# Designs tried in a protein design chat: VHH binders against o26223. Part 14

Target 1, 191 residues: o26223
Amino acid sequence: MKLLWTSQHIKVTVHIDGKVSKMDVLEAIKTRRSIRKYQDREVPEELIDKILDAAMCGPSAVDERPWHFIVVRNREMLEKIPEVHPYGAMVKDAPVAIIVCCDSSLEKIPGFWVQDCSIASQNILLAAHSLGLGAVWTGVYPLEDRVEGIRRLFSIPEHVIPFSVIPLGYPAENPGTRDLFDPDRIHLEKW

## First folded at step 1 (VHH)

Design n42 (framework vhh_7nfr_2)
Fold by ESMFold2-Fast, scan of step 1:
Structure n42 (fold): chain B 191 residues (1-191), chain A 123 residues (1-123)
Amino acid sequence: as target 1 above (191 residues)
Amino acid sequence: QVQLQESGGGLVQPGGSLRLSCAASGFTFDDYAMSWVRQAPGEGREWVSSISWSGGSTYYADSVKGRFTIARDNVKNTLYLLMDSLKSDDTAVYYCARVEYSSSLYDYYMDVWGQGTQVTVSS
C-alpha cells in the first residue's frame, strides 16, 4: 500500500475496481474483441467472481453443467503456460487467467460437454468485456499435447478435461470495431 | 448535481463506537469504488478505508484494521463506516470520497468529496 497526499487529492496505490462500464447485451456482443495486451494492474477478485457467475449461467445439455474453473493469479504458474501452449504467450503478461474444465463424471449425454464449455468460455469473454476488462480465448481441447500439458501443470485429475485458457486484465490495446454482418449467410424459407 | 453528504459524527468516549453514513446523489453509485479519508487537527489527510463498487473487496489502513468496517448499500446509494474501539487518535474530520481510476497513471484518485463530519474521541 502506498499513499500520496495533496491539498485536494489523495493517491492510493490499492487494487480497486473503480468504475464499471455498463453495456446492453447487443452492444457487448458487437464490441467484444480479443484482448492480448494488459495493463500492469491486478483484477479484483470480486470481478472474477462476477465473471464466473456469468459463466455458470449458460445453457447446458440435459442441465449437466460439467464445467469447473481454475483461477490462476500466481505469476510463476502463469509464466509456465506458454511452455505448453504456443499461442498462449500473452498469458504470462496477464494478471489472471481462468482455465475452463469439464468434469467428465458430471456428463449425462456424450459429447455435449464441448458445447457446454464453449458457452461458459464465451460468457467469460462477454462478462469480462461488460466489466471493462479484456480477455482472449486460447484453445486447449481438442489438441492432445495442450490438454496433457495443462493437466500436468495444474494437477488436473484424469477425469477432468481442460478446455480453454482465458487470460484477462484491464486492456492495454483498443482494437477497432468489427462489421461482420453478411446477408448471404441468411436463407429465408429454404436453403 | 454530483454530491456526497456525510452524517453520524459526534462526541464519543474512548472505547466507544460510531457509525458514519455517506449519502450519494447525482451519479450511478454502484459504478464507483468509494473511500473514507480523515484529517486530524494540524495534520494532513490520511486514507482510512476503501470499498469496491459491489462491496466484494475492502481495504483498510493499518491504524484502523480490525476496528473499523466499511460497507455499502447500493440500493440506498449509501456508504458506511462502522467504527469500533475508538481511540483519541481517531479524532478527525471524516470525508466520504468517490474513487476514479486513471489508466494513464495506473493509480486511483478521489475526484468527488463530501463536506466532512467531525468525530471527537475524548472522555
Scores: ipSAE 0.000, ipTM 0.145, lowest interface PAE 17.9, mean pLDDT 82

Design n43 (framework vhh_7nfr_2)
Fold by ESMFold2-Fast, scan of step 1:
Structure n43 (fold): chain B 191 residues (1-191), chain A 123 residues (1-123)
Amino acid sequence: as target 1 above (191 residues)
Amino acid sequence: QVQLQESGGGLVQPGGSLRLSCAASGFTFDDYAMSWVRQAPGEGREWVSSISWSGGSTYYADSVKGRFTIARDNVKNTLYLLMDSLKSDDTAVYYCAKDIYGDYEGLYYFDYWGQGTQVTVSS
């Protein structure tokens, strides 16, 4: 699937209780939670396009940008993901999932694609949250059985490595914000 | 009130068979992959086997592959481990484990454990 942008402006708009609000970056980071329960409601292609644009805006080692994305909306295919990814049960109930992949032919510096794809995955989570959606990162790489299972399921070529599967949708749960600040993990000037 | 309760352990001679069961309650059982993990005396925990939410995919540690079979019944909220050709080195406490629900999933990590069932393989 190829996604098209219909607007030249990238704007983050969150619909909360019928009202439109803008979430600042710090708020988005601090309030994002993994969401595994989704409403039976379609996610517009426009929102997926915005999320993927944000994913591709992440920094990448020597600007290699090795990421490719598979957008899965077909319910039969979504229902097959948990069979090759044992911790992806929630994917079967999501209206859509994004599979983050690395095209190894785009690597300019060996090994940094893992960091590049991690950055893209996090940007997907933050962008989804900022747009009023919920998502969760389910791990694929470096677990060989999951990598090959996802590869076979989606006809991914051998030079492309599936990295993560991220189901997303309108949230059907509202977990509270976590208090994760730990000053013992901050060292000034030296360890 | 998540609960996992194992049963079916016991004393068996080498080459024997045992069937372990795990009754699960307090969570949506068919939303989670389930696993068996064992711990032998004086050793760390060793992952044994996992099964996907639907039961369509199963995974095994190399040490038990071909001898053990994991299964589940989502109507009864029960996990099973069928153990054949038991060896003395299979002696351990066997734990039923539920997948951890964190911000990142993908590894064999568990947030709820049962109390365990003792399996002893000896004469």
Scores: ipSAE 0.012, ipTM 0.326, lowest interface PAE 8.6, mean pLDDT 84

Design n44 (framework vhh_7nfr_2)
Fold by ESMFold2-Fast, scan of step 1:
Structure n44 (fold): chain B 191 residues (1-191), chain A 123 residues (1-123)
Amino acid sequence: as target 1 above (191 residues)
Amino acid sequence: QVQLQESGGGLVQPGGSLRLSCAASGFTFDDYAMSWVRQAPGEGREWVSSISWSGGSTYYADSVKGRFTIARDNVKNTLYLLMDSLKSDDTAVYYCARGTYYDSEGYPYFDYWGQGTQVTVSS
């Protein structure tokens, strides 16, 4: 006499025949989710190149564009990241990760590199999503132990600051989307 | 040696019914979600339906919801698609695929595909 319940709430029509998804900007922003589980599939170099092109298109303070990127595909190196980044366990299971770095020698205005690298990181997440990949931003800066751990692991020079580690791959989970609009956070003319 | 073999397609009149079958071999069938995907002439592939490893959860594209039923028999290693109230726009090659949705856009990811079976809905 026990009732079994089923979930039947996925409603979508999708074309998957070799084309990149044609998602508008608002749809990409609203549907992007952090993805931490990846299929055992390599990501083509062409898709990584498109993601990095998008990362470099972000605005930066006084057009300083201080970002540099390390692309990590080596399995042994990916497996060592959780040792220096305790909450980066998912990185070892990803086929590739991008480390977003700031070259401080390119900084024209002090402190704004954090905003610049945040913009680059978000563009990586959105570009990955638009190409049918999943990614997650794992924080490095401003946590000194993580900054130094990642620096040592990847032989990053003293004048370069690792900002974020972003594992990515073909997704093996679908968390759905979120409705986050909150009108109480919008003020007209004054606070 | 994963193999997926579809059958049950054919010509049917509008409003008719068909049952598609997919015989799976070369893997532990009840460890995997399974899906049906279709492709109309000159069009891209369109996801139709998915079923969880146990059969406890089923998912449908809006275009087929209420008309199609996905089912599986884990003893016989067979996936089914029961198609009712068929329309001319249901005309397509229907593919059995291993896997389901794993991204927030609903873009489906599948690792193995059958060869397809033709369904033609015409008077």
Scores: ipSAE 0.000, ipTM 0.094, lowest interface PAE 17.8, mean pLDDT 82

Design n45 (framework vhh_7nfr_2)
Fold by ESMFold2-Fast, scan of step 1:
Structure n45 (fold): chain B 191 residues (1-191), chain A 119 residues (1-119)
Amino acid sequence: as target 1 above (191 residues)
Amino acid sequence: QVQLQESGGGLVQPGGSLRLSCAASGFTFSTYEMSWVRQAPGEGREWVSSISSGGSYTYYADSVKGRFTIARDNVKNTLYLLMDSLKSDDTAVYYCARQGYSPYLFDYWGQGTQVTVSS
């Protein structure tokens, strides 16, 4: 039996089951928040693999699945991301980041790769949350200076487009949950 | 504003049973994981049990597993803790708590209800 203490000084006594995915789908969607502060703790490779598996399960236009992923754990490389991404300052403090890319050679229908990579990015955020991790989507495309900066930093080929940079780790903040349901945005039968 | 109100505590003999309730208001109860946390005399707080937003997943501290059952009614906005085979060590104030972002972290607490297991 393992005795744990939380940040709120609450004692937890649990058997180690090895399973982390205990959140139902609606719960994950409703409680996911952007997390920008991370514990000084490594994320196991197994969890990254589960997150990337979930990312690749998203729907894509004409099933083109144009996404590729770069997993960045190297501290010096993570520290360089803010140099080419002005809103990516938190990336340097994350134990790992995932760069979501589109391989244009896999594109079957022009332009839909943006939706495809958006879906993959959201799946990364939801999967991370369901596994007890925190993450945030930092935008790269369509800002060409960021696209070019990330491309040069990670030696990404010209036919591949970096879409988003998603730092993730064990959360060191809890921003609370949001109640976003607005019935005024729902129209029955007609506008 | 979020409000959590516990009831059902009391004095019970060792081996007895109690059913605690927590009435929730001021938020969409059905979208939050809910928990029970207790504090024994002279001790810190101890997590007891949690239940997922839809009720599909339940979690228990090792000390209560097999004896306590957590349940919820999302139509009535009520959380329950069914306590069987009570021991003197279960004597504590029991708090209803709303789950924060991660497991074992809570953003709102009820006032607590006293459970005393004694002959």
Scores: ipSAE 0.071, ipTM 0.621, lowest interface PAE 6.1, mean pLDDT 84
Fold by OpenDDE, second read of step 4:
Structure n45 (fold): chain B 191 residues (1-191), chain A 119 residues (1-119)
Amino acid sequence: as target 1 above (191 residues)
Amino acid sequence: QVQLQESGGGLVQPGGSLRLSCAASGFTFSTYEMSWVRQAPGEGREWVSSISSGGSYTYYADSVKGRFTIARDNVKNTLYLLMDSLKSDDTAVYYCARQGYSPYLFDYWGQGTQVTVSS
């Protein structure tokens, strides 16, 4: 039985009007896009709090929860981030950015912090999208120049590793939806 | 196996210059920040200089700013320290060190090379 996956074109009605679109989890996941253009509009602290709450709800290895978050609203600091992050040009245009970090002293099992911080970062993206904001994951780790650049810029201690920079704002672009389903990537029982 | 081997140390007069080299092997050199650390007799280890993996960023201790230059050749897997205007206080064993991503600042060290500044 060939499961004919009918690509239902989920029309993502991005309600641009500040109304918190109540997206279900699948809608949020399927319709989320990287947003790199932002409106000249501030993001309320309440929304950032909700996003950070979501970021901390992800699982972590043996519940180690190694993540820390730097919320950056200072314009000067936002403008400096692209100097140490070659692909972070859009950060200077965002009203706010979240830097996801790992406190290595909180690790219980070495190496799983990358997964933990990835989950936190993805939850930030999904939460932002569900709240009508646009965001993009700009990778810091494991590129050493970026790691060290962000570390020095924000005076991050040596035992803390910057992982990602996520600019957020009200979207000024609509890249549309993508169908990323690929049945060729699914294997049943064996490769 | 990760290996770091320093060379280029020696005896030099005050005001003189030396060039240290560190040959790296056993890892992807171009993906790690590298540093020089020195230890004078009877003293603890002192950070001297660091250079980012791509070489875009360099950092110096205040004691060596304007006199020392850190550089790297990622094709040759070699770290350098150009030392100018050397002082007696620069006398130390100089170590090449690899920056780790873990709580440890440096995860690998060379055996060191002796630098002696004396008249």
Scores: ipSAE 0.000, ipTM 0.246, lowest interface PAE 14.4, mean pLDDT 88

Design n46 (framework vhh_7nfr_2)
Fold by ESMFold2-Fast, scan of step 1:
Structure n46 (fold): chain B 191 residues (1-191), chain A 119 residues (1-119)
Amino acid sequence: as target 1 above (191 residues)
Amino acid sequence: QVQLQESGGGLVQPGGSLRLSCAASGFTFSTYEMSWVRQAPGEGREWVSSISSGGSYTYYADSVKGRFTIARDNVKNTLYLLMDSLKSDDTAVYYCAKANYYPGSFDYWGQGTQVTVSS
């Protein structure tokens, strides 16, 4: 895996975890799994930036794009997340976490920010997977105690709603893919 | 505006050593992957080495692996290339390059610093 530069063109083969991250979209969607065990290995800031760029590319109701992101690398802060999020125990072992937030002042149509932030969260998971990383979506909204706990822990303003906490890192587990296709859930023309 | 300013080049004998520096300004240096790229007389540009934003990952062209070391100081906003066991084939203008968020693509290039290896 090498970076090659010719007189006018750049030929890039990227090695991130000893492998080229060149999977197609359908493969990425079908093979992404929740990863809760991480290597003791730093995630480069460039990869986080790529993931956040992907997060902001999601469709948004009336193009409101209400999302804001907090990137947490501080070990002491990561270790406090399980205190306010009971199912977030894996976060303390991750090298980094992204908190997806909604700035309600950017909301143009009431209620669709939940869908907007869900789309951003999924894009984070898919982008991480495509780059050789593992991640998991841990739910915050609509659980009031978790919303308040995360808000206070990270000094989030009252008009901003923490939606999800997504720890990520190089995977230390390799769960197999799932075959989830269920034709009984598909109805043609009518219910 | 982004600025990248290389220094440390010069004339050196085969087997010698040089340390190149790149002073960065106009952007948050600590958040970007940085690279060294060289261009020998009459040839296209050749990627030499890259370092991740936090410094945890380094990458080298096969031609320089084991002889060159890339490093960065995010407090001083400076990128380094420590060059050991220099060969005549290392003669080139060396450029500091700031990566954008697309692999192998660069937003900005420095002015370059000339390295000449001859007896």
Scores: ipSAE 0.000, ipTM 0.104, lowest interface PAE 18.9, mean pLDDT 82

Design n47 (framework vhh_7nfr_2)
Fold by ESMFold2-Fast, scan of step 1:
Structure n47 (fold): chain B 191 residues (1-191), chain A 119 residues (1-119)
Amino acid sequence: as target 1 above (191 residues)
Amino acid sequence: QVQLQESGGGLVQPGGSLRLSCAASGFTFSTYEMSWVRQAPGEGREWVSSISSGGSYTYYADSVKGRFTIARDNVKNTLYLLMDSLKSDDTAVYYCARPSYTGWYFDLWGQGTQVTVSS
């Protein structure tokens, strides 16, 4: 049962009580880093709920919002991911992973689901970072072997396409800061 | 471990009152908004009331507003529903429930306590 009405009242209450205490959006964007080493700590379900809420708030082509999410906490399942995703070795050491999927039956305009799922994936990374967690986007689509491997491992139906696997946890590394601003990539009025 | 346990239900005459309690354990109760949800025989589930984490804000379904009062004791980790002027239509199993942060669903439920209003 979805209780959107109850949720909206609760969120209004938290906001009215002045309990907003988070890094600003620009700081979150600038300081987010890919995290591949995690503390041996469970991530509370409440934080996963917040991350998934943020994931679903992304813009989507013709508002198709084709994303579905699989939350994986089972150690045996996490340990099998590197078998079908060679660059996903860090997933086995994470307390939880989110698999971002596209339900093709929800797609209204062909091909834009890739962008939609990319936006959802980035929102997961930013939300995790804002909550004191670390995460990394590991690619699945468009690599055919990885798509089919993940599909088989998690019993994903044929009309659903796994897009990314995002392990997350409390960070056990600090890769430092990056200064990525490059004015040579900005063109005024014309190329 | 993480659980909600209701008590205080029973049989009461129309116009009577009951006080339901919900004991929470295994999580930091004081940081969560809490709700009461009921299910009448042959009906779907109906949200009854919610209370903010600190108790400052309360919300009620139109069917119970003015008759029911939701309250909480964060020291005792207990949620309450004070039910006055009970009607036969209030007959239901009453569940203590914790809304998920997204508010799309409830992520933790008690076993429920039966309230029967009959003459």
Scores: ipSAE 0.000, ipTM 0.115, lowest interface PAE 16.4, mean pLDDT 83

Design n48 (framework vhh_7nfr_2)
Fold by ESMFold2-Fast, scan of step 1:
Structure n48 (fold): chain B 191 residues (1-191), chain A 119 residues (1-119)
Amino acid sequence: as target 1 above (191 residues)
Amino acid sequence: QVQLQESGGGLVQPGGSLRLSCAASGFTFSTYEMSWVRQAPGEGREWVSSISSGGSYTYYADSVKGRFTIARDNVKNTLYLLMDSLKSDDTAVYYCARGHYSYQPLDYWGQGTQVTVSS
């Protein structure tokens, strides 16, 4: 591995040449943070394919797997997302975004598609992090105005519900990690 | 504001041991992954080791695996590198850095501490 310094006039960063170590599952879970600032660098299609493969490997209620995904790389479309999603301003600066959707025709147990799509969304965040990318979950469902705004913008059919918009890219910020373990939230045998 | 200060370098014979320390200040040390990076004379910078924020996960370059141990003390805000079975090829300036080389940018660096392994 070779390390390359960036310009002396910007925050010092390290670019790694060659092969990189992969984090294990627990490390990925504990160190994942929401990333809202991205490098001006394209994400290879191979990495998006790996992320979506991981998203589809999540458990779902009665194995209904109701998820569908829209991959958005078009700059003009990314720039329109903040118009229908007030807290999606960072999406315009990302090289790519994934829209997680539920196809309601695939739902077998009423209401569990929310949990299913939440699992898929979290797997996208974890997979992106494990591959050296940063991402953030921006909520769409259950806010009706956002659901309909995203639906109209991306020509999503009436039976499909947009659940989340996840911009991702190579991170341009480091918020650190968190130690969130709280033993007071663990009850043995009874409340 | 963020400061990283290395210490513990020096001259040592082949097969010897050194313990490097890095004192961190200006940020919540316990919430950041930390790394050691070295630069040998006439070479580029080489990642050596990284440790997770809580210390549960450690990573090593193949060249140092089994000889070096990375550790941290979150109460003292200090990162350590225990270097055993030192070789002449380990001669380098060793830098403490905030971040993990593979998944978080290394964004702050210390000034380095010189390790010289010579007979």
Scores: ipSAE 0.000, ipTM 0.219, lowest interface PAE 12.7, mean pLDDT 85

Design n49 (framework vhh_7nfr_2)
Fold by ESMFold2-Fast, scan of step 1:
Structure n49 (fold): chain B 191 residues (1-191), chain A 119 residues (1-119)
Amino acid sequence: as target 1 above (191 residues)
Amino acid sequence: QVQLQESGGGLVQPGGSLRLSCAASGFTFSTYEMSWVRQAPGEGREWVSSISSGGSYTYYADSVKGRFTIARDNVKNTLYLLMDSLKSDDTAVYYCAKLQYSGTYFDYWGQGTQVTVSS
């Protein structure tokens, strides 16, 4: 059903299909789940642009911002990912995937690009969730066979390192939320 | 089978208060954002309030902000709307609405409960 009630007096974000979505940062963090089943429905380019904008807003060591992104919508290419990533089978069933990469020529501090790309990957997951999409982080780095497989498959230059493959789409599953707070992992004043 | 059943409506005088309830069944209530939507006589539907799945975040239309409070009980699978300082303009049928998991639209509505604010 489309919404018939939005107006300038309602402080609600409306998406292209009449969606009403407004989620605070803490709610997004607490309710985000890995989603591996997707509706047979394309994700609008506008939403991908918003997700990538969020990905690039993360903090980066010495502001090196080494991240690059490949957006994959081509079914043939998505279907080849499981050939080089054994646990990436769900990617071929997604309408789109984002490959997070590090351009090593932009690296200012050795090794911190891993943290930088992890932050970008998490921002993609949170942004997707806030926009009503589901996504999952599938690991590439530091597994050398996956790094080289993805590099070869997408013609990635030697100085660029594929870090993660994140399929995303409209969710076809609802795993629910978890309460993971563990006070035994919090130490006051000292260990 | 998803079901939403509203109750608590009635006739009240201006300045009065009412508490609406919505009993939910047939889905995992605690994982969905829930909303109240109203429709006044001769008007279109107007969104009133929403509450996040865990209950920590609430949102209100400017017309009801400061007067209405949305709440939920995830153990009892119940959504509430506490309405204070009611005005004649609040007269409407109030619907409990479930936001689709993807967050794109309301996919289930209750039958509604009538609220009339009049002398």
Scores: ipSAE 0.000, ipTM 0.108, lowest interface PAE 18.4, mean pLDDT 82

Design n5 (framework vhh_7nfr_2)
Fold by ESMFold2-Fast, scan of step 1:
Structure n5 (fold): chain B 191 residues (1-191), chain A 120 residues (1-120)
Amino acid sequence: as target 1 above (191 residues)
Amino acid sequence: QVQLQESGGGLVQPGGSLRLSCAASGFTFSSYAMSWVRQAPGEGREWVSSISGSGGSTYYADSVKGRFTIARDNVKNTLYLLMDSLKSDDTAVYYCARDLYDESGYFDYWGQGTQVTVSS
């Protein structure tokens, strides 16, 4: 089995009997950027499976793990997302999108599902980047019109809350580096 | 380098009008939704209005609906806010912001702000 991993910095091929260098965790975190332009190229199902596996590995309050995912590849459905999400125009040009949802019936402690689904969304972005893909998080919750629009479009039950829509694909842009370290936000031992 | 520069603020009497402009550079302007966000003295930031990248969709806070109009010129890379029937409650610093195409409705770049004061 050959696995081809690509990133903005490293193209890696892994063989069963060998390994090569890959992007480390800190590099992935620091170099991930929101990507809104995609190549006209399909994303293999194996890469989506790896991304969703990573999404489900996040910590969750009282281990409630309330996340569910909808994988959208149908062009007609992708083209309808901008109608219910005003800032989701780039979704129609992506080869695939993942909708992150919370099943409220799995909630063990009130309100923590937002943190749980945020963690899952970020893991999707990081995993996609580490695999050479680009993605962007488009917000759904807590904007009720977007929540209801996405719910109706994808036949999501009332007890399930759509949290984010994440289009992804092979990147057709390479945004510049960000230097976000701010020592004024770090307090030692007390405020 | 992404830059957003606001202009057009000033002092105006209640019932008056102002036109704010935001000059954008360093990115493909037509590919991003843009917003106006204001901050009154001692208060948090309040979203005012948004416009899609194409200009085909516009959105307004209930407090300004029917009085303000958001517009854009993608050839000039400029965002506008046309403010009519101004009220004392509209007094704030107005910021031009680039939408994150939404990471929860957050903005990744902001202008310096332009002061609007509505006072008799």
Scores: ipSAE 0.000, ipTM 0.140, lowest interface PAE 14.7, mean pLDDT 83

Design n50 (framework vhh_7nfr_2)
Fold by ESMFold2-Fast, scan of step 1:
Structure n50 (fold): chain B 191 residues (1-191), chain A 119 residues (1-119)
Amino acid sequence: as target 1 above (191 residues)
Amino acid sequence: QVQLQESGGGLVQPGGSLRLSCAASGFTFSTYEMSWVRQAPGEGREWVSSISSGGSYTYYADSVKGRFTIARDNVKNTLYLLMDSLKSDDTAVYYCARNPYWGSTFDYWGQGTQVTVSS
């Protein structure tokens, strides 16, 4: 994609599909944190497209790729999410949220869609982080009330299961990084 | 409140190099896209380069590709423009500018720093 803008007698064209800078995958994984406070700034559509491209690159059981995504930018709709998701209060303050869904008609092997959608959700979090955005995974499935609440709010068909709601935006907090390596959880050659 | 202060300009011979710096204050620098914009004598403003908030994406005007490098230090709240192989047509006042989001117009500008390329 290209972005064309004019301001104060300047005319420019910027391509957002340019050369990707070298990102250390391990650094991205280790420094990603849940972000729940966002700047009052729009997230460009092209960044959302890059995030969703990354989400669809995840592995899936028998290559079923059952995921569908709803992109929510409407402030009134974002403000209604906390009504059906008790731990989703931060969503109303985000400029955008992605709802990760499973289309059960694409399911080839029973039950593995949960892992498939978990991988897609994690890829969204990592891709957002790599692009300078903050995000948090708020759980929907397997909590029946949340599943049905989100389904009704976004007119999701019965054969589609909302899995997670991921608000994202430019971060307004920096919680720092965590060192979670625990060698006591590693067993050599047997338990 | 928002302040952008450029430095590092000067007189340099064709083929020479300069490093411009922009010290940012009054906002959370690490969360904003930043840009360099220049204005040559008798001409309008020309966008030179932009860098994403985390530094993962950099973009350049065709006139400077391969010669200029934009960089940022989010710990020091500083934006850089490393200029190599300078040409006489790079002579301009260089401004540090802030973007409220990627691809938007500039909302804050520095005072500018003069770069003159001549022998």
Scores: ipSAE 0.000, ipTM 0.111, lowest interface PAE 20.1, mean pLDDT 83

